# VH-VL binders against dITP/XTP pyrophosphatase, part 5

Target 1, 211 residues: dITP/XTP pyrophosphatase, of Hydrogenobaculum sp. (b4u8r9)
Amino acid sequence: MKLMICTSNKKKFEEISSILESLKKDENLDLEFVKPPKEIEVEEYANTFLSNAYLKAKAYYNAFGIPALADDSGLVVEAFSDNLERPGVYSARFYKDSFGSHVLKEEDFKLSKDELNNLKVLRLLEKEENRKAKFVSVVAIVLSNNYGIFGEGELKGHIAKEPFGNFGFGYDPIFIPEGYNTTLANIENKDKISHRRQALEAVFFMLKKML
Key: E = the ipSAE of ESMFold2; O = the ipSAE of OpenDDE; V2 = 0.75 times the mean of E and O plus 0.25 times the DockQ between their complexes.

## First folded at step 1 (VH-VL)

Design l05 (framework fv_lerdelimumab)
Fold by ESMFold2-Fast, scan of step 1:
Structure l05 (fold): chain C 211 residues (1-211), chain A 122 residues (1-122), chain B 109 residues (1-109)
Amino acid sequence: as target 1 above (211 residues)
Amino acid sequence: EVQLVESGGGVVQPGRSLRLSCAASGFTFSSYGMHWVRQAPGKGLEWVAVISYDGSYKYYADSVKGRFTISRDNSKNTLYLQMDSLRAEDTAVYYCARGSLWFGETYGMDVWGQGTLVTVSS
Amino acid sequence: SSELTQDPAVSVALGQTVRITCQGDSLRSYYASWYQQKPGQAPVLVIYGKDNRPSGIPDRFSGSSSGNTASLTITGAQAEDEADYYCSSRDSSGTHYVVFGGGTKLTVL
């Protein structure tokens, strides 16, 4: 069977594909990972990672009739969170979020979006004692009409005082996982300990039973 | 037992309309994507259109886009092709074909009807 | 833009092996399907995916794929295999989502 990996983000596609091919290694399963025939625009209006992942997977399944895997993931910083986890579902565009907007200046916007997101988190935590944070990943697979599976993973840690390293993407330069003394961007085996791997392992185990 | 039967073909003048039907039996029609494929006299196969299992997704060949409309009625196990603004170059045998449970070329079109001839002439 | 190309004709002696090839950039991303069509009949799917046969298709039919090329192999050709063979894949340009090759007429001598 074919399974579409439904992300427009090149680095996410590479990470997800790498993890899934690793899990498939030596299994001899009739399972092939492919890109969708074309990118479609999906309205992600939900407040939770699960709902957004499901909406994306369902949209691609409806468009192409091929089993579809989608994820929604982000950073949750305890000090920023109340009834709503932040950056949360807004992780990719936190620099535009009204929460904490006062710490970014016009001149900062010459930086990349990832750099702006990291800068905003660091400035908001400058005088904060509680630096606890976690990455969350939720993966949804729509297999057919009325049937799907999902998995969840998280990686607990804290936010560094300054960015370090050049591996990975997003918030990796400022996130220090629990048990480590360096950022994800400075860890070569990031995929082995990532929140995304946990979520993918969960759905792969379920999918393997069906093949 | 698994069968597709086309109907609705005939001779029509240029600029007119024609609607083709494809009746499915022997399988769960609502679980499959469906295709229309045509073949002009003495020519090869040409893909026309596809519709997803639930009707939410449709693609068309550039040569027919804006003129043809694919649709389905899962309660009647029937696929349709509405052909508007017909041209001489639309003359062909039209086949309906079953796609995969998962649309894509790894599965192929494994069930075909016998075809219905559409002739566009003055 | 992306086209699947096949040789228009090929011949094989009864009982011998023949290979029909299909070439196109979309084959780097998608597997080819192969269809057999005899005069006055609807096409029949003989191979889908890398090398899968539908139920009822003889084991003398096999497929292979490498880079931008897909091949259909008939080992020990029979008289009844005389037909037109079409490869098919998804169009990579995004404007035509399914594409067929031009077809290869196989003559069994």
Scores: ipSAE 0.000, ipTM 0.432, lowest interface PAE 17.7, mean pLDDT 82

Design l08 (framework fv_lerdelimumab; at its last look DockQ between E and O 0.10; V2 from the best seeds 0.00; counts 0 for: pae E 17.6 > 2, placed apart)
Fold by OpenDDE, look of step 3:
Structure l08 (fold): chain C 211 residues (1-211), chain A 122 residues (1-122), chain B 109 residues (1-109)
Amino acid sequence: as target 1 above (211 residues)
Amino acid sequence: EVQLVESGGGVVQPGRSLRLSCAASGFTFSSYGMHWVRQAPGKGLEWVAVISYDGSDKYYADSVKGRFTISRDNSKNTLYLQMDSLRAEDTAVYYCAKDWEGYDSYYYMDVWGQGTLVTVSS
Amino acid sequence: SSELTQDPAVSVALGQTVRITCQGDSLRDYYASWYQQKPGQAPVLVIYGKNNRPSGIPDRFSGSSSGNTASLTITGAQAEDEADYYCHSRDSSGNHWYVFGGGTKLTVL
């Protein structure tokens, strides 16, 4: 069976592919991971990770008729929990979020999207004692018009005082996972503990039962 | 001063190949992504391709995918665009442009060359 | 890929204010960049990010964004501002795709 890995984020695609290949190898399943024939526009304006993941997977399945896997993930900062769990589903574009927009200055917007997101989180937490946070990932697989499965993963930790490390992407430079004293961006083999791996393992377990 | 100078443009027949070059100076070439952007006569700008700082990552517009190849030689501070199977609709001024950010991050194009004209006609 | 739409042409009287707007879904996720192009010349970056001007760009140029739109505003248009203006952004649905607007021809009256 072919399974499309549907993401427009290169680093995320590589991470997902790597994990899936590892899982496939261990189970010797008849699966072929493929890229979609082309990228399509997907409207991801839902307020939950699951809904966004599903919408993406469903859109690609509808477009190409091949089972489709999609991931939606983000950072949830506990100090922001009263504000719809920011950054949450807005993680990728948190720098543009109306919430806490005052902390970014005009001169900051020469930075990359990831840098802006990290900077915003750090500035918003500058006076906060509670720096607890977690990564959340939901993976959805649409197998047919009327059937889908999903898995969820979570990685608890806290936000560092400043960015550190060169590995990974997104909020990795400012997130210290539970049990560690350094950021994800400073952990070379983060896949073993990642929220995305947990989600993929969960959904893969379900997929195995179907094949 | 950051400078980009394109060369290699000319008149070619459909189906033929052409290679464009872009000589870079005034910045650490090997630290930045580079773009090709083209503009057909009397038309708007069209993004063509991007290459990462070390050449390991390449992306193309659908209109040129499979026909064009972007590459770079960091030892020569030069960006290339190999254009194969040229079509009439490929007729355009081709600009090389420096990405604002370095490494494998792509953002805006802060510096452009003067462009080189490619004309595909029978 | 995502599309960015612009009005093909706008005009402004000398010394007056004009706004050129770009619309597209990608702008929900990315800030736009704006490029000025005069006849026979290469494009020049004039605005990027929320409202940043590269060195050498007059302060009469400013940028703004809202929802799926981005705007370039020229406050106190000068004769030399007559040019084509293109918006640009990354494609939020593509793998490192970029997209330009169709361009807006600005005439200064």
Scores: ipSAE 0.000, ipTM 0.508, lowest interface PAE 13.5, mean pLDDT 89
Fold by ESMFold2, look of step 3:
Structure l08 (fold): chain C 211 residues (1-211), chain A 122 residues (1-122), chain B 109 residues (1-109)
Amino acid sequence: as target 1 above (211 residues)
Amino acid sequence: EVQLVESGGGVVQPGRSLRLSCAASGFTFSSYGMHWVRQAPGKGLEWVAVISYDGSDKYYADSVKGRFTISRDNSKNTLYLQMDSLRAEDTAVYYCAKDWEGYDSYYYMDVWGQGTLVTVSS
Amino acid sequence: SSELTQDPAVSVALGQTVRITCQGDSLRDYYASWYQQKPGQAPVLVIYGKNNRPSGIPDRFSGSSSGNTASLTITGAQAEDEADYYCHSRDSSGNHWYVFGGGTKLTVL
């Protein structure tokens, strides 16, 4: 069986592929991970990680007729969240979201998108006592027109007072995982504790039983 | 002087198409997001669409999604709205507006054009 | 219609203070911006963020927020302030990015 890994982010593709190949190693499975033939633009208009992951995977399945894997993930900061998780599905675009927009100034926009996102979170939390946060990842696989599976993972922790470390991407420099005294960006081998690995392990376990 | 000038409005029958243009001057067009906002006769303002500074992200109101396409040509400092499958309820003055914040921000509209009238009638 | 609710009309005596309100659940999390529109003219931004005025907007215009309500206050209203006023903010449902209120017609008596 071929399974498309449907992401346009090179770092995310490498991470997902590496984890899945590690899980498949020494298994006798007819399973091959491939790139989509062509990149499809999918508007992620839902307000949940699962719905966004499913919409993307379904769009690729509909386009190419090959089982499709997609994900949606983000940071959830307790102090920003009501019954809707924040930054949540807006995590990649948080710097341009109107929520808390006053903390960013025009001169800040010389920074990269990731740096802007991190700066916004830190400034919003400057005087906040509650710094609890989590990373969430949902992976969806569409196997046929009416059948799919999903897995999810969470990594609990809190937001650091300042960025630290040189590994990883995204919000890693400001996130301290539960049980650690440093940020994800200062942990070289974070794949074993990542929220994405949890989600991938869940779907792989289910997929293995079906093959 | 920052200036936005819309064009391309007119009278069309339902089901037909129009393309609106917005010519921008007096600022670095490629650094800012752009909006379309419409106002039906005697009615309030309705946000229609937004496009990021580099054109990579586009968002639409539900009332026009699938029928309208926002685009930009940064080499010509021009914003476009392609309006397909027009309906009577699309009759409005259409404004283009500049977003205050440049890099994929959609906070508020600090400069507006004069508007162009689109009338969709049988 | 709109997720943001405004009274359709408000009157103020010349030189007096008036408040125009905008109510919606999203205003607990997001600031509103305010636009003034005179007959036959394009809208003009008068307040953004919490209480910021663009250059050229008189200091008699101010903004405030409390709970799910944003307010535009005009202190010492002038005849030239007679216009329609719209609030604008994010949609709280997560499916829409931006919405306008229905508008408030301000009459200066």
Scores: ipSAE 0.000, ipTM 0.431, lowest interface PAE 17.6, mean pLDDT 83
Fold by ESMFold2-Fast, scan of step 1:
Structure l08 (fold): chain C 211 residues (1-211), chain A 122 residues (1-122), chain B 109 residues (1-109)
Amino acid sequence: as target 1 above (211 residues)
Amino acid sequence: EVQLVESGGGVVQPGRSLRLSCAASGFTFSSYGMHWVRQAPGKGLEWVAVISYDGSDKYYADSVKGRFTISRDNSKNTLYLQMDSLRAEDTAVYYCAKDWEGYDSYYYMDVWGQGTLVTVSS
Amino acid sequence: SSELTQDPAVSVALGQTVRITCQGDSLRDYYASWYQQKPGQAPVLVIYGKNNRPSGIPDRFSGSSSGNTASLTITGAQAEDEADYYCHSRDSSGNHWYVFGGGTKLTVL
């Protein structure tokens, strides 16, 4: 069967595809990973990673009639979190989130979106003793109108004081995983320790039982 | 007690090779990046090379790129610097240094060895 | 490669405050660390990450950073502080290159 990997983020698509091809190796499954025929606009208005991942997968399944996989993922910083995890579901656009908006200045907007997100996190933590953080990934697969599966993973760590490294994307340059002394952006093979791999392994285990 | 002990220095002719070693003890060697830093007689510190904790990433100063090779053997808790095509300007005390302890991404050198002298002379 | 510029020498009277400065483009993007070196000895890290001290470093040592300049301040200098001081940072690209300043010889009068 064909399974669509439904993300507009090229690096995220490459990471997800690489992990899934690795898990498929030697399993002899009739399973092919493809890009959607077209990107579609999906309103991500839910407050949880699971709900957003499901909404994306369901929208793509409805549009193309092909089983669809979507991921919603983000950074959660303990010091920013209360009844709502932050940056959380707003990770990709934290720079324009109202929380902590006072720390960004006009001159900062010359930076890329990822650089702005990283800068905002670093400035909000300048006076903070608690730098604990985690990456969270939730993957949803919609297989038919009546059936779907999901998996989740997390990677605990803390936020560095300045960015370092050039591998990866997003918050990788400022995130130091538990057990390491360098950032994810300075670890060439981060896929083996990632939150996304955990989530993908969970859904792959379930998918394998059905195939 | 965290310790770094360099060895392998000596007098060598221009164009020849020399290998330096740095024996580490008192910490989990395989968890930290390691640096080589040199200091010419009466001069300041000059960064030479760095190697990641697992040996997968290596970076060099322009002055030594293509001539020096940094490596490590985590099973022996030892850092190496292979110096090829040596020049008079490579004459210096060579220090090995441990990357910062704890979860800080600045890569400060928190522990230094005693240094080993390399003299390139005809 | 980025350059870090330090004055070659500075003097301070016993018990007075001295500021050693380091200037370079990389300091707009990255913090400087500071190393103390006494004659015949290996360097010792005294300040890292803007204004943090390793265990065992006296609290009279402090760091600051503004624009393209980083400073090491010794408040109430002691005779034992007489040494060469080097600033150290990443280059402007911030990836995998490192640069030391030329060093400042501190004399405590």
Scores: ipSAE 0.005, ipTM 0.447, lowest interface PAE 13.3, mean pLDDT 83
ESMFold2 (binder alone), look of step 3: mean pLDDT 89; pTM 0.918

Design l09 (framework fv_lerdelimumab)
Fold by ESMFold2-Fast, scan of step 1:
Structure l09 (fold): chain C 211 residues (1-211), chain A 121 residues (1-121), chain B 109 residues (1-109)
Amino acid sequence: as target 1 above (211 residues)
Amino acid sequence: EVQLVESGGGVVQPGRSLRLSCAASGFTFSTYGMHWVRQAPGKGLEWVAVIWYDGSNKYYADSVKGRFTISRDNSKNTLYLQMDSLRAEDTAVYYCAKDLSGYEDYPFDYWGQGTLVTVSS
Amino acid sequence: SSELTQDPAVSVALGQTVRITCQGDSLRSYYASWYQQKPGQAPVLVIYGKNDRPSGIPDRFSGSSSGNTASLTITGAQAEDEADYYCNSRDTSGDHLWVFGGGTKLTVL
């Protein structure tokens, strides 16, 4: 069986594939992880990680007729959250989100997308005492028109005062996991503790019962 | 390399029909969405229509909805625009353009040279 | 309906910096792409995403975005930069799925 991993981000594809291959290693399963034949546009209008992950997986399944895995993940900072979690579903594009837009200047936009996201979070928390945050990952697999599965994971922690470390991507340079004294970007083998691994383990457990 | 060549433009009477073609080469045509964009003489750019890589989804600008039909033949690497009930305000250079499907910002990375449609009255 | 607004004309002295601006509600959700068009020629993509350049586009072209505004900056303008510049973005309102700004004519003095 082929399972499409539906992400446009090469590092994310590599991370998801690596985790799934490690989980598959101890099982004798007819399961192959592939890239979609092409990337397609999916409206990311939903207000929850689950809804966005499902919509992406369903769109790819409908387009190619191959079982599709998609995820939606992000950072949730307690000090920015009320009835809506923030950055939340806007994590990848927080730098252009209207919330907190006043802290970024035109001259900052020479930085990369990830650097802008990190800078915005740090500036918004500059004088804030509550630095609690968590990563959330939701994975959806659409197996057929009437059958899908999902899993979720989270990693609690707090936001560092400045970025540190060279491993990983996204908010990793500013996120310190609970129980650790350094950022995710300074932890060489972080997939053992990641929110994404938790979500992938959940769906893999369900998937192997069907193969 | 990547090349898009439009054809089928010309002078046509109001109320009549015209079909435009766009021949694509230098990329795997069947895996990309395709667009039509027009530009009236001396005016700005106006998006007209899009078709998904497999022909399953099609969308149109309100100004042409119900009159124009976008289609494609992946075996011939060709994009089409069937233009019915033509009006004087449809007079424009028509460009075909390739998009980057799955990209949030939808850049049109390659354009043809355009074909002129003149609706004479 | 979502509209992208550009000033119709701007001028810059040779070697100086110019900024062309695009405004619209859709820019809160999507980045603008920028196209250069010279008389009698097809448009050429110069910036997409926040600040990505296609192969062959000079470093003097850069993009930025904040709130409902996107900008194209040309640092050290050259004579060959004289052209019309159009911003383009997704329209989340559903009236038009893609919308272009009205265009800005850049004159290099």
Scores: ipSAE 0.000, ipTM 0.426, lowest interface PAE 17.6, mean pLDDT 83

Design l10 (framework fv_lerdelimumab)
Fold by ESMFold2-Fast, scan of step 1:
Structure l10 (fold): chain C 211 residues (1-211), chain A 124 residues (1-124), chain B 109 residues (1-109)
Amino acid sequence: as target 1 above (211 residues)
Amino acid sequence: EVQLVESGGGVVQPGRSLRLSCAASGFTFSSYGMHWVRQAPGKGLEWVAVISYDGSNKYYADSVKGRFTISRDNSKNTLYLQMDSLRAEDTAVYYCARDHYDILTGEYYGMDVWGQGTLVTVSS
Amino acid sequence: SSELTQDPAVSVALGQTVRITCQGDSLRSYYASWYQQKPGQAPVLVIYGKNNRPSGIPDRFSGSSSGNTASLTITGAQAEDEADYYCNSRDSSDNHLYVFGGGTKLTVL
């Protein structure tokens, strides 16, 4: 069967395809990873990673009639989370999210978006004892109108008191993975993909048992 | 310290082959995609090729497709560019560069670490 | 296949604001990244993903994007900003994934 990997991002498509191809190696499976025939507009207005991944996969399945894989990912800080995980689905744009907006001043907006996101997290946690956080990746596959599977991966840790690292991406300069005493920006980069690999492994094992 | 060092450049005659190397240190090489970018003397930057972190996916500029082969050896932390059927217009400084990938958004944001470059001169 | 077009040269007086532009159809779909290159040196990434700065890049550098045009703005130009600036973006081609602009030489007067 063909499985569409539903992302407009070429690098993300390559990484997901590479992980899935490596998992497929030496398996006797009729499974081919393809791009969608064309990009479509998808409304991703849900408040959870799973719902956003599902809505995207479902939209592509409905448009093309081909099994569809989509993902959603972000940072979750325990102290910010109640009935909604935060930054959560707003991770890339947390700096302009209404939650916690009082900690950023107009003069801060000279900083980059990543710097604003990190600054906002740090300011919201300055007096918090609970600094627990995790990166989350959720992958959803829609196989038919009433049937799908999903997998989830996570990288647990906590938020540092200040940014640290030579080069960091997104929240890497402030995230300390469980078992380490330094930020993700100074740790083997393979750890950055562990949560995504976990999610992909989970859906692949289920898919393999069905084929 | 994160560092990339190119080597293998030199003077070569048209129609011959040359292999460039890029030695990586200070980061987990096997976790990053890698690029080759070139610059002809007095000219601008030209993207040449990219390879995924595990070597399974490769893409090339139209000008080098079918003549150049990008590869990597993750056990040696080394990126390679095999250049076959060289032409005078391939004369350039060749840079290797590391992918800047944001794991949370899945977006590619450019090339954040560059080597010093190695000069390839193709002349008769 | 597709091209990114930059003006070959631009000048700015010390302390003034300058805007360097990059134009191409790919910019309707993808953000540009910007690179600074000084003579005899490797390029340095100064802006990525529309308007993000790597650590160590001064806040006087900013990016913007609208339609088929991307811009790099330097507010309060300094003497050390004199360099060549290149935009870079994705191409719509299946294999030729990235394209650079021709470069803009910035002279700080």
Scores: ipSAE 0.000, ipTM 0.481, lowest interface PAE 14.0, mean pLDDT 83

Design l11 (framework fv_lerdelimumab)
Fold by ESMFold2-Fast, scan of step 1:
Parts: sequence; C-alpha cells; structure tokens
Structure l11 (fold): chain C 211 residues (1-211), chain A 120 residues (1-120), chain B 109 residues (1-109)
Amino acid sequence: as target 1 above (211 residues)
Amino acid sequence: EVQLVESGGGVVQPGRSLRLSCAASGFTFSHYGMHWVRQAPGKGLEWVAVISYDGTNKYYADSVKGRFTISRDNSKNTLYLQMDSLRAEDTAVYYCAKLGEWYDDYFDYWGQGTLVTVSS
Amino acid sequence: SSELTQDPAVSVALGQTVRITCQGDSLRKYYASWYQQKPGQAPVLVIYGENNRPSGIPDRFSGSSSGNTASLTITGAQAEDEADYYCDSRDSSGNHYVVFGGGTKLTVL
C-alpha cells in the first residue's frame, strides 16, 4: 500500500520519512511512503493536536483516495496552561496569539517568527519558578472514510533561561529535555529522544499488524 | 566587541595539509556552534563545516568530507580546521563564522578570513 | 539538495530604491538571510530570518519573502551600499546545512 506523508514543512517531512523508513527496515511489508500529488490548503479550526492531525489527514485522503498520514505538534508550557494547553496548537504562531501579547513590543517584530515565539516564552517565564514544559506530537493516519489510527508521543523537560544552540528548529534552542543539561538545539541526533519518533512508532506498530 | 581572528593560511602544494585557527573573543565561545565558510577568488560563498558548542557533533560539506576535520578548544576560545589532501579547488579565503542566537541558519559575526592557495 | 539563484548584477541610482532577489525551493519552507560584502572585507549580516536587522544596520535595508522568492530592498540607496550581496538559507535536505546564492553585485550610479 501507499501512504502519503502530508506535511508542508520540509523539515517535518524529512524527519517523518527517515523515522518511518528506519522502522520499516528489515520488515517484509508492502508499504511505500509517498508525497501527495500536490499540496492542499487545510483550515485549522480545532483546539487539539489530534483533531488538527486528523483534519489534515482526512482532507488529503478525501482529495486523493490514498491513505494519508499527518502530524500536529507543539510545545506545552505548564505555567501557561490551564484547561487549554499553551502554546499548544498555536505553537508555530504563538508570537501573534493574544495570550501573553503584552510582553512583545512593536520593535520585536523585526525578529523571525521562531525568534519571536522563543522570546515570548522566555519573557513570560522571566519571574516564574515553574519552568516545566513538554513537546507533544500526535500522528493520525486515515486509511478510509471511516477508519483511522493515531499515536502520540511526548518529550518532557523544562525551558532554559536563555536560548542556546544552532541545531534544530522551533523551540529547540530553549528546551532542555528531562535528564539533560543542554537544549535540543545542541543535540545532533535528537531522534532517539524525539516526541515525534514515539508517535510514529505507535502508529507503525498498529499499521504493521494490519498489513 | 565580538571578534574572530583567523590564521594559518598560506601557499601549499596539492596533496599536502594545512591547519587553520580562529581565535574568538567578546562572547561565551563554549555556548555556540562555530562554522567555517570559504570563498574562492572572485567567486561566491560556500559553507564548509560546523562544530557543536561542546565539540561532540560535526558536519561537513560533501566537497570536503573525509579530507577536512573541524575541532575546537573551549579552554582557549579557539576553532580549528585541519585540511588534508588539499586540491586546487580548495583555494579560497576561509572565514570563521558564528551562528546567530537562535536555530535559524545565519552568521551574525565573521572573521576577516585567511587565504589558502593550493597550487603546484 | 537545493540551489539559490541570484541575478549576477544590478544597478541603482543614488537615492533610488533597488530590489535584489533570491530564488529557490528551500525558500518555500525556510527564511533567507542577507550579507553585504565590500572588496577586501568579510561579509556583514544585514538581514536575517526574512526581515530582521542586526543592531547598526540602517533602516533602509529590509527583507521580504513570498513563495520560492526572497528579496532584499534598499530604499534610498547610498554610495556606501555598493557591494556584493549574498542570500543564504537552510539546505532543502533539512540537515542544518547552509546554501548560499551566487551573489549579486550592486552598482550605485
């Protein structure tokens, strides 16, 4: 069977493909990972990672009739979270989220989106003792109109007091994984401790049983 | 305030070796990954290599992989590039460069460069 | 891996606006940064992460991006802006490898 990996983020596509190919290695599965024939626009209107991942996978399945895998992921900072996880589903655009908007000044908007996101998190935690945070990844696979599977993974840690490191993307420069004394941006091969790998392993295990 | 000073360039014959150094000051050297970028005479910029803050992780451009070795000594605030099996196409000014504060791949500070000429 | 394409040369009259472009597939997913290089000197970062200026860079420099294209705009070009300009971006392979454009020589008339 063919499985579409449905992400417009080049880095995510490469990470997901690499992990899935490594999991498939030495298995006798008729399973091929492909790109969708074209990108489609999917409106995000859900408040959870699972709902957003499902909506993306479902949209691609409906458009092309091929099983579709989509991922939604982000950072959750305990001090910002109540009945809603924050930055949560707004991780990529936290800089323009109304929560905590008072800590960003007009002059800051000359920074990149990811630099703004990191700066906002750091400023909101400036006087906060609780720096607990986690990365969350949810992967959904839509196999037919009424059938799908999902998996999730998390990487617990805390937010550094200042950004550090030159590897990775997003919040990696300010996130210190549990058991480490350095940020994800300083870890060359983070796939071994990745929240995304955990989610992909979960769905791959389920998919393997069906093939 | 931030300063990067390269040294060690010179004229060498093909197949020989040369070691470049970059002395860093004005920032906490041990907190940042460091890069080498080169520029052939009259040509554009080409990324060569990167080393992590602690020296444990290294990446190289395909054109130099297996021939060049990047290293650092955080106690001396110094970055190195060991260049083995030099070829005429390695002739360039070699710049030491510091990546910016965030995950974005840009170089906020550069040294003045050191010229390496590989000719018979 | 990806390539970044720049026009090799562009001219602008003193005080006028000039736009230098950088094109490549990687720019659909990653920001471009821009460097100014004058003869005999090291490159100097003028724009990073699409449209951010380092301290000390005049506000006449700005960046933008759309689709597979990034642009450096100099509004009211000055004589000292005459230089080579390079864009860079993350390699499309995503392995934290940097790719540079071929450079654009700006002549201020």
Scores: ipSAE 0.000, ipTM 0.423, lowest interface PAE 17.1, mean pLDDT 83

Design l13 (framework fv_lerdelimumab)
Fold by ESMFold2-Fast, scan of step 1:
Structure l13 (fold): chain C 211 residues (1-211), chain A 125 residues (1-125), chain B 109 residues (1-109)
Amino acid sequence: as target 1 above (211 residues)
Amino acid sequence: EVQLVESGGGVVQPGRSLRLSCAASGFTFSSYGMHWVRQAPGKGLEWVAVISFDGSNKYYADSVKGRFTISRDNSKNTLYLQMDSLRAEDTAVYYCARDSVYYDSSGHEWAFDIWGQGTLVTVSS
Amino acid sequence: SSELTQDPAVSVALGQTVRITCQGDSLRSYYASWYQQKPGQAPVLVIYGKNNRPSGIPDRFSGSSSGNTASLTITGAQAEDEADYYCNSRDSSGNPYVVFGGGTKLTVL
């Protein structure tokens, strides 16, 4: 069976494929991971990771008729969350989000997108005692018109008082995983404890039962 | 204003030592990995070394391993490159560069977003 | 341990489109960043990742990547674009090593 890994990001495709190939090793399954024949535009207007992952996978399945895997992921900070998780589905562009926009000044926009996202989180938590946060990854696989599976991974932790660390990306410099005393940006093998790996393991376990 | 300023370059004889400095301003220096990159006269860019935000991890190009030492002093916002056993082949403009990370809906990327103006090291007898 | 290969020189007529290429095995795993360097000046980041431009870089600059090849495209080249262009990427070993291409001298005719 072919399974499309539905991401337009080259590095994300390789990361997901590497994890799945690792899980498949020595399993002797008829399962091949491929790129979609071409990238398509998918509206990600949903307010949850699952809905966005499902919308992407379903769109690719409808377009090409091949089982499709898509993911959506981000940071959730408890102090920012109510009926909506925040940064949540807006994690990559939190600096543009209307929530908490008052803490960023025009002079700050000389910084990179990641630096702006981290700065916004830190300023919003400046006087806040509740620093609980988690990374969330949701993976959806659409196998047929009426059948799909999904998996979820979480990495619980809290937000540091200031950024530190030289490895990683995104919110890694300000996120301290539960049980650790340093940020993800200071942990070399973070994919071993990654929320994304957990989500991929979950769907792989279900997929393996069907093959 | 984010800025990196190198200093310490000059003319030095083969086999001698020289120490370069890179003064950082306008950002939280202790939060970023830093690199040294060099360029020989009329030649291309060559990566030299990197140091992590806290100084705990260091990596070097094979051409300089055992001769060069990268270090930093976060209290002074300064990056250093100690160059020992200098060779004619080490003649170059030395740049310091900030290691930045970018994240958007397409994923993550690493780049050298801020560079110093460079300092010339000439190894000649 | 991965090598990045660029053509040493390329020319383009004023107002025309030019594509500068970078090839190497590390580009299968990592995106290239592109730097512009004018004589006597430090390099300037012009493209990083998937077609991203830093603030202040004109929109005539764009990037693309496929397989082991990355490209920098300048659409409607201007006289001030005459410079050396370097690609770089992470070394394929997975450590925080960096590798640069040999550079391409762009002449605007």
Scores: ipSAE 0.000, ipTM 0.439, lowest interface PAE 16.2, mean pLDDT 83

